# VH-VL binders against Protein ULTRAPETALA 1 (ULT1), part 17

Target 1, 237 residues: Protein ULTRAPETALA 1 (ULT1), of Arabidopsis thaliana (Mouse-ear cress) (q8gza8)
Amino acid sequence: MANNEGEMQCGSMLFKQEELQEMSGVNVGGDYVEVMCGCTSHRYGDAVARLRVFPTGDLEITCECTPGCDEDKLTPAAFEKHSGRETARKWKNNVWVIIGGEKVPLSKTVLLKYYNESSKKCSRSNRSQGAKVCHRDEFVGCNDCGKERRFRLRSRDECRLHHNAMGDPNWKCSDFPYDKITCEEEEERGSRKVYRGCTRSPSCKGCTSCVCFGCELCRFSECTCQTCVDFTSNVKA

## First folded at step 16 (VH-VL)

Design j4 (from j1 with heavy chain Y100W)
Fold by ESMFold2 at other seeds, last read:
Structure j4 (fold): chain C 237 residues (1-237), chain A 121 residues (1-121), chain B 106 residues (1-106)
Amino acid sequence: as target 1 above (237 residues)
Amino acid sequence: QVQLVQSGGGLVQPGGSLRLSCAASGFTFSDYAMYWVRQVPGKGLEWVSSISYSGGSTYYADSVKGRFAISRVNAKNTMYLQMNSLRAEDTAVYYCAKEWERDSNEAFDIWGQGTLVTVSS
Amino acid sequence: QPVLTQPLSVSVALGQTARITCGGNNIGDYNVYWYQQKPGQAPVLVIYRDSNRPSGIPERFSGSNSGNTATLTISRAQAGDEADYYCQVWDVSTVVFGTGTKLTVL
């Protein structure tokens, strides 16, 4: 409570102990809860894997396909297809966990709580934000002083500001788009920089153990940088 | 021509055993899951059991677990259902079915003609 | 497991439209398949994934699925459409069939 109330253990706050009772393979990590999961194909048998649930609403599945194969991180939809259910596209009902020795689909478990919250619209008017952004904050370094400045990547406009800054080899603190600053402005402390904005976890805002999964590189069709030109050409060709 | 030919039905006493066969032709049998579905005369369809392409995984409805055993011999293109400890409620027409290649585990595109099993004294 | 409830029977006049329902809690979250079974014959798949027809099934067969109800629709009903119809879903690791509907063409 006292002295260190600013630090919290994000994984331990995602679910109450009662919500995880009788569930197989539960591991509580720093910023996730992991459980054993699976998907049944009568053609190939049961595929068994580990599901990680993040406060952002992200869901990540790792299958132990071969010893030493670490590259196979899957969305639930991709895991459903990987398991031999190529055309079903109903992963909420087809991916299961074991509760009390029985297969229970994800749709009937508490495990989708954060996924469902991240998917809900909070519109009060037609002018609502409407963006379903699952991108962490990023930092851009000044060419002159080396200090890093925080960029929020929550909207298309904010992602564009970050994209432009990353593409500028001469980017300086004075180019910071949110405030008028110079290299004289103090840099964020290194311990603070680990806070990357867990916007979909009320229990996990700003703690040092939160790392948001699902950051994507942004592309813009109106941008002339080579990365965007290459992407636009490949997609439209 | 894709075909499933069934055999092995008949009359059996309660507590007895019976083995059903389903012989496949016209497709690569060893690529597909196979199914048993039964239908009590005048009533609806009920899934009974499934077996994976290799025979390595088997699945059963709760009503038959521990009493029925599904198997296959891919070299013979044949699936079997061993039914033990039979009860009057197991009386039905038994169909074998092939999973549809396009919608694996979701649908069945080829069915056998059905085999009547009667459990009665 | 979902209970898939169908009406016991539906009657339709020649050339009219028949609708056969399949009710289940949140059945719209499942892929629904429909089978036609004529007397003394094995079932035949007529609709897959809610609304699609396999090759050889006439366009007058159609399907929909939303909320708690999936519906098989047979327009311009013909005498040859008289049969039992079953809906079916996949539930986790099992196959579930509906209770069945006898369609009578008058």
Scores: ipSAE 0.679, ipTM 0.865, lowest interface PAE 1.1, mean pLDDT 80
Fold by ESMFold2 at other seeds, look of step 17:
Structure j4 (fold): chain C 237 residues (1-237), chain A 121 residues (1-121), chain B 106 residues (1-106)
Amino acid sequence: as target 1 above (237 residues)
Amino acid sequence: QVQLVQSGGGLVQPGGSLRLSCAASGFTFSDYAMYWVRQVPGKGLEWVSSISYSGGSTYYADSVKGRFAISRVNAKNTMYLQMNSLRAEDTAVYYCAKEWERDSNEAFDIWGQGTLVTVSS
Amino acid sequence: QPVLTQPLSVSVALGQTARITCGGNNIGDYNVYWYQQKPGQAPVLVIYRDSNRPSGIPERFSGSNSGNTATLTISRAQAGDEADYYCQVWDVSTVVFGTGTKLTVL
């Protein structure tokens, strides 16, 4: 049955055709655009991989050297290190794609459009609150079936929906705000669960479950729940 | 202790060839990328070529691609630069250099003494 | 490939502070390295990744990098600091050096 809320982003709508012109390895998926990419180490040679660009701003790299490994999905920074450039820490300039037969760094391509937009949204929100925070996805478990449903924390409204769901001890799959689903729907794939937690505190399992530094995006000063009250009191004191 | 000793320079006519050698000692040569960097009189340093630790990958500046060939023989602790179709613009002091182990081969810590190559009629 | 422009020469009085610039479009997005080269000698690395000193380089040498300009600063200049200085970046798969600056200590 069709999702009447229309929240899926089609890969063919991410970029104009002329923006991808002459890029090697272009593959337009259901919710991503994929291209060939690489990173050069004069010590080890070129590492070659595939980069997936998502409308969320997420970037995933699968290295061809181990394409079948469950642990082979890398951030661009991890790919830079994987290629032997650990100390550089300049992945936007060191990870390249092939355009017209030439290596072109990601920073000089349109491929960072959604990543940059996601960073600007995070920066604008945090600038007004005095901190830069980029939130990973969170999951809420159904009280009836135990299946977990994915919440994206990209805006304050989305964070509020997740916060409210975590505060509801009787939350069910039918309460899912993004889609009309039941317990019959399949649980989110494990690969997307790696986007859990707070980027500023790697041991934090979720911003509504702990007081994470820099998490004002998902803390609401007008909310009376104890977590928000504690956060507000601690950061103001 | 750690050193790079160069040889093979000299005077050659345009269109000629030379092979430069860079002999390494005092470190495990086969663990590192190696580089050629030249210095044209009155101008700055120019990267020329690089070779991976095993010799499996080579990289060249556009100005020398197709004319120069970098190689290494790890058993001899020696890197070479074969320079063909030499031009007056190739006149320079040529340095071999070792990648600095702390940096992701973006810097060079040990340089050879330099070898002058003069290309003139 | 970025073009890294340095002044041809810089003069500094003994004991004073010298500043050598390296200009390039968005050079602040790169890691910048600095080399010292004395006459008849091979270059020596003095600054890595913008502002860090290798072992054995005195604290008088410092660096900064932002926007379109990287700067090597030599405080309390000594006669032994007289040399040519080059900046360098990594650009995708190549190495790019600056045009070089002759530092004269008066």
Scores: ipSAE 0.690, ipTM 0.866, lowest interface PAE 1.1, mean pLDDT 80
Fold by ESMFold2, look of step 17:
Parts: C-alpha cells; sequence; structure tokens
Structure j4 (fold): chain C 237 residues (1-237), chain A 121 residues (1-121), chain B 106 residues (1-106)
C-alpha cells in the first residue's frame, strides 16, 4: 500500500496549501517553509532573499542581494538593516514577500503565525501555570566540574545541540554552544533556576514549539518524521 | 546652497506628452534617491515616482505606472519625468524632492519650487 | 493601498495646544513623517520617525504614534503655525501621504 508521505514531512504541517497560494519561491523543507522575500530601499533598490519559517517561531533569511552580505543567515531585523534601512527598525512592515505578483509585508501574511505564537506562549508560560507552548528548557552537566548549563529547545538546531551534548560522555563547559564559557563560570543556584516550557512527559502533545528531530526527549509523542526515525534507529543499533 | 530648480511644465492636450526636469546643486546628486510628488491645486500630496542613486531602480505609483518614466543623468545633476498618455487627472503642481541624507526611505528634506502641468480636457 | 485619514480642519486658539491626527490600520507599526505646507510653498519636514524633530524645528512640535493613530502636537500655537499638515509613511515600496489637515490659528 502507498504510505502517507504527507504525514512524514514535518515542514508540510506548518501551513495549509491555500495559505501559501500564489506566493513566490515556496519550498517546503524538512522542518521549515521557505519563500522569496525582499526589502526595499529607494536609494539602493530592492534586496532579495529567501525567508525560512520554522515551527519554533524562528525566522531565518539568507540574503542573495550581493556578495557584500557577510552572514549566511540573518534575522529579519538584520536583513532590514543590510538592505539600506539602517535605522527603520520596522521589519514586519518593511520586509515583503510576493503574493500574486504583488509585494505584501510580512505583517499582513500568515508567515508570522509561529513567530507570534512562540513569543506570546513563552511569556505566558513564564508567568502562569496556564497553557505552555515552548519546549522545556533542559540542563546538561559538565564532565569536568559537574556544573549544569541551560539549553533552550526552541528549534531543530537547538534540540540537536542538546542531544549532542547529552550523548557526549566528555562534554564540558567549554563545549557550550551559545557562548564562550569555562568551568569557572558560576552555575545558576538551584533556588533561582526556572524551568521554562512544557512539562517533560512521554505523552506531551500540547507543546507546539517542540521540534521532532533529535531524540525522544525533543519531539512530540507519535512523531513519525522519517528523519527522526532514521536517526534514532541508527543510534540504537 | 542646496537647491532643486524645476522646469518643463505647461499646457498639453489629453493623450499628449511632456517632460519635466529637476536640476540639482549644492550636494552630491549621485549619492541620493530622487522623487516626484504632485499636488492637485487645493488638494493633497501624492507620490508619483522615485529613482535610485544610480538610476538602476525605479518605482511608480499605480496611477502613473506604464505612462510615466523617471530617469536621471548624474553627470548633469538632473532628474527627469517623461509623462506620456496624459489625462485630465494628471493636472497638478509637480514637485521634485531629494531624500534625506540621514538614511534610506526616510523623509524628503529638499523640494523644488513646483511646476504646473495642465492637461486640458 | 492604505489610506491615511486626517481631519479636514483643526482650529486652535493662539497659545493653546493643537493636535492633528493621522489614522491608519496598525499605523503604529510604521515610521510616520509629518510635513508643514504654507500657501504657495513646498512642504517642510517637521517630524521624522514618529517623534523626532529635524534641526531648526521648534520644540513646540512633537509627535507620537501607536495603535491605529499617529498624532502631531503643536504646543503654544503661534500665528505662523497656520498651514496644511500631512502625515506620510513608507508602505513596502511606495510612499503614502495622509489626506491633509488645515490648521487654523484663531
Amino acid sequence: as target 1 above (237 residues)
Amino acid sequence: QVQLVQSGGGLVQPGGSLRLSCAASGFTFSDYAMYWVRQVPGKGLEWVSSISYSGGSTYYADSVKGRFAISRVNAKNTMYLQMNSLRAEDTAVYYCAKEWERDSNEAFDIWGQGTLVTVSS
Amino acid sequence: QPVLTQPLSVSVALGQTARITCGGNNIGDYNVYWYQQKPGQAPVLVIYRDSNRPSGIPERFSGSNSGNTATLTISRAQAGDEADYYCQVWDVSTVVFGTGTKLTVL
């Protein structure tokens, strides 16, 4: 029988086909949706790039405007600045996509859905026992000193970093991926630690910001994404 | 002294053509975007067209797209607006304007004196 | 394309505070610019990026922008403030001006 290939593509679950209709440059990746985007400077002309939207709410722009773009991946705010809008700081309305041949600002598109949800849900989770929309923060202990370092699990890449750290028996503070630290940096005191995000549960289904790639700790129950299945099968052999 | 001096207005029949000129002095013309903004007498301002510092990019209001063409000759410090297929609703005072030096897509800090274009119906 | 709606006219007594509004859906998400135009003259910039004054503009001029409304405020109104006022935004790759407000100083 034919497998339901759609249920094995995490990126295709982000938006309905109708929501992406007539958008230029749509590509559905393993865990993102990519579209053509741009930013206009009447002084320098249009800068054109590709925008990736992630279920975590992250937005990444790969600028194609000139070789002078030094960074491979930009935030929308950084893209706005490099497009010749150095002081505008209004990227939601200054970065556009093409829908039906017309420039449409991001603020008037569905593309900000996950960005808006992640910010709102994370803030609510930190203040209330109500609905939680972020993956739980996790801690990894240093092999040299035993100090624990906080990992956010908000994106596929962040989940991979945490999984790699958990699987490394020689992991140490200097391997911390978010900042240059050593064992001399003080650990958060236990009474001041705040675990952000959903509760750790085998049956957790309500955390829409959890990515499905990595390990069973980092994905929804019943996730059948082929990339995650292949990974766990290979590491268990 | 920073200045924009306009010329080329006048009376024209519907369907006719006219070219407006805007001569710049007192600043490095080739560093900045330039703009055309029009105003029907007794009414409000309407952006018409803009051109990038090199002339490589042009932008137009929907009401004039396909009929008007903006251009510049940086060696002459002059911007032009070629207006074709003119209509009665194109009757207005046309201003040229320089973008502000501070940043791109900001305000318009220097304006020309305005040139009246009348399209008789 | 978006419409920036301004009241047709505003009257203010000499020495009092005038407020001129510029309405647009989610205009608080845009940078708003204000221009003064006296009869027979080209516009003059009085406020940029919502609330900043260019050099030479009196501190009596101020601006704000939030939600669906941007406001130009002129405190201690003087006879010389009598003019037409326009708000302006950049909408993607186009320039949009407000409908204009005639300020009358009584």
Scores: ipSAE 0.594, ipTM 0.854, lowest interface PAE 1.6, mean pLDDT 79
Fold by ESMFold2 at other seeds, last read:
Structure j4 (fold): chain C 237 residues (1-237), chain A 121 residues (1-121), chain B 106 residues (1-106)
Amino acid sequence: as target 1 above (237 residues)
Amino acid sequence: QVQLVQSGGGLVQPGGSLRLSCAASGFTFSDYAMYWVRQVPGKGLEWVSSISYSGGSTYYADSVKGRFAISRVNAKNTMYLQMNSLRAEDTAVYYCAKEWERDSNEAFDIWGQGTLVTVSS
Amino acid sequence: QPVLTQPLSVSVALGQTARITCGGNNIGDYNVYWYQQKPGQAPVLVIYRDSNRPSGIPERFSGSNSGNTATLTISRAQAGDEADYYCQVWDVSTVVFGTGTKLTVL
């Protein structure tokens, strides 16, 4: 039985070693490459975080040093804004990484390779093909306590978990698929709910404005609910 | 009356030192980043240094790193620029400036009157 | 750090349109700010984020930014527009000013 590891899509295959040379904080995960990143505000100082680069073109930024930061996965644009650059909206030039001890903007690094490829493919597409749709995080309310719990909608499986939860009129905190929780767990603060995990793709202009009205990742041909039936009937016509 | 009033400056020998002061009034000084910008007479503007609202972070142009030190005392509403190892090319009018609230870190809305520093034998 | 190159001087006839350029590598990827400075005065912001006017700046001041060039345009030039003009960007952790342009109204 021969292993062909060179053809597998994993984090170690995203960049050549020389492309990451001298970058600070490089960590290769199962399906991403992570590096230290930051954004500078002369008012507040440097904000420091971790940038994850995915083969899908997705970019995620997390702050690991603050309690609750695991809940605050940010797009680069959201990170720029909350670092103190509220009006700039130029994250490719304002978010930096450390290369050879110097701050280097993302726009001058290889780290945008997959983001740029994803943007090019999206721009040339005349029709939705369903494979590259960016879905923001959504919330489902508990029928017992009214607390809302965050669902990721990044894969078909995750979209199905959300779809099923929305279709359950008796959904409770104990039904949450990502962790074993009860109604006793504190609800995410309202200020954090505005961060929906959207990428800044050409088809999405911010987490609060990014919404999918239906695609093949989030509608299911085998489902009999009216929303999925309407979508599948419309797509075939 | 919102204003920045500068003091210090003057003539100094190469290798010498000066300390510039910038006193603020009419706004909450401790809410804002503050800046030093210089202009060689008859020439253009150059950013020199900036300091965060609390004084916890400082930033310098490459031309002055290691020689100049920015500081602030929020209780006195005053920012300072300690200038050491001065060179002839440091001769300029020095302005202090406050960041513009609307476009923080990107624009300046209030400037001091400027103070001339001349580095000459 | 980017170098923002401006022409040393530009002349315009009264009532005509002046254009002042600010050249920089990929400056279209930055937010560009423009300042007017008259003799003995501190600079005054006239354009922010490429093309927007602060309150009190007349509509005849406009701006654009694309590729390697940002441009300040002053329509219907008046004698009072005679001044030095500077472009400015934020670059990573620093503030960068252009080399400056003296506008002369003839």
Scores: ipSAE 0.680, ipTM 0.862, lowest interface PAE 1.0, mean pLDDT 81

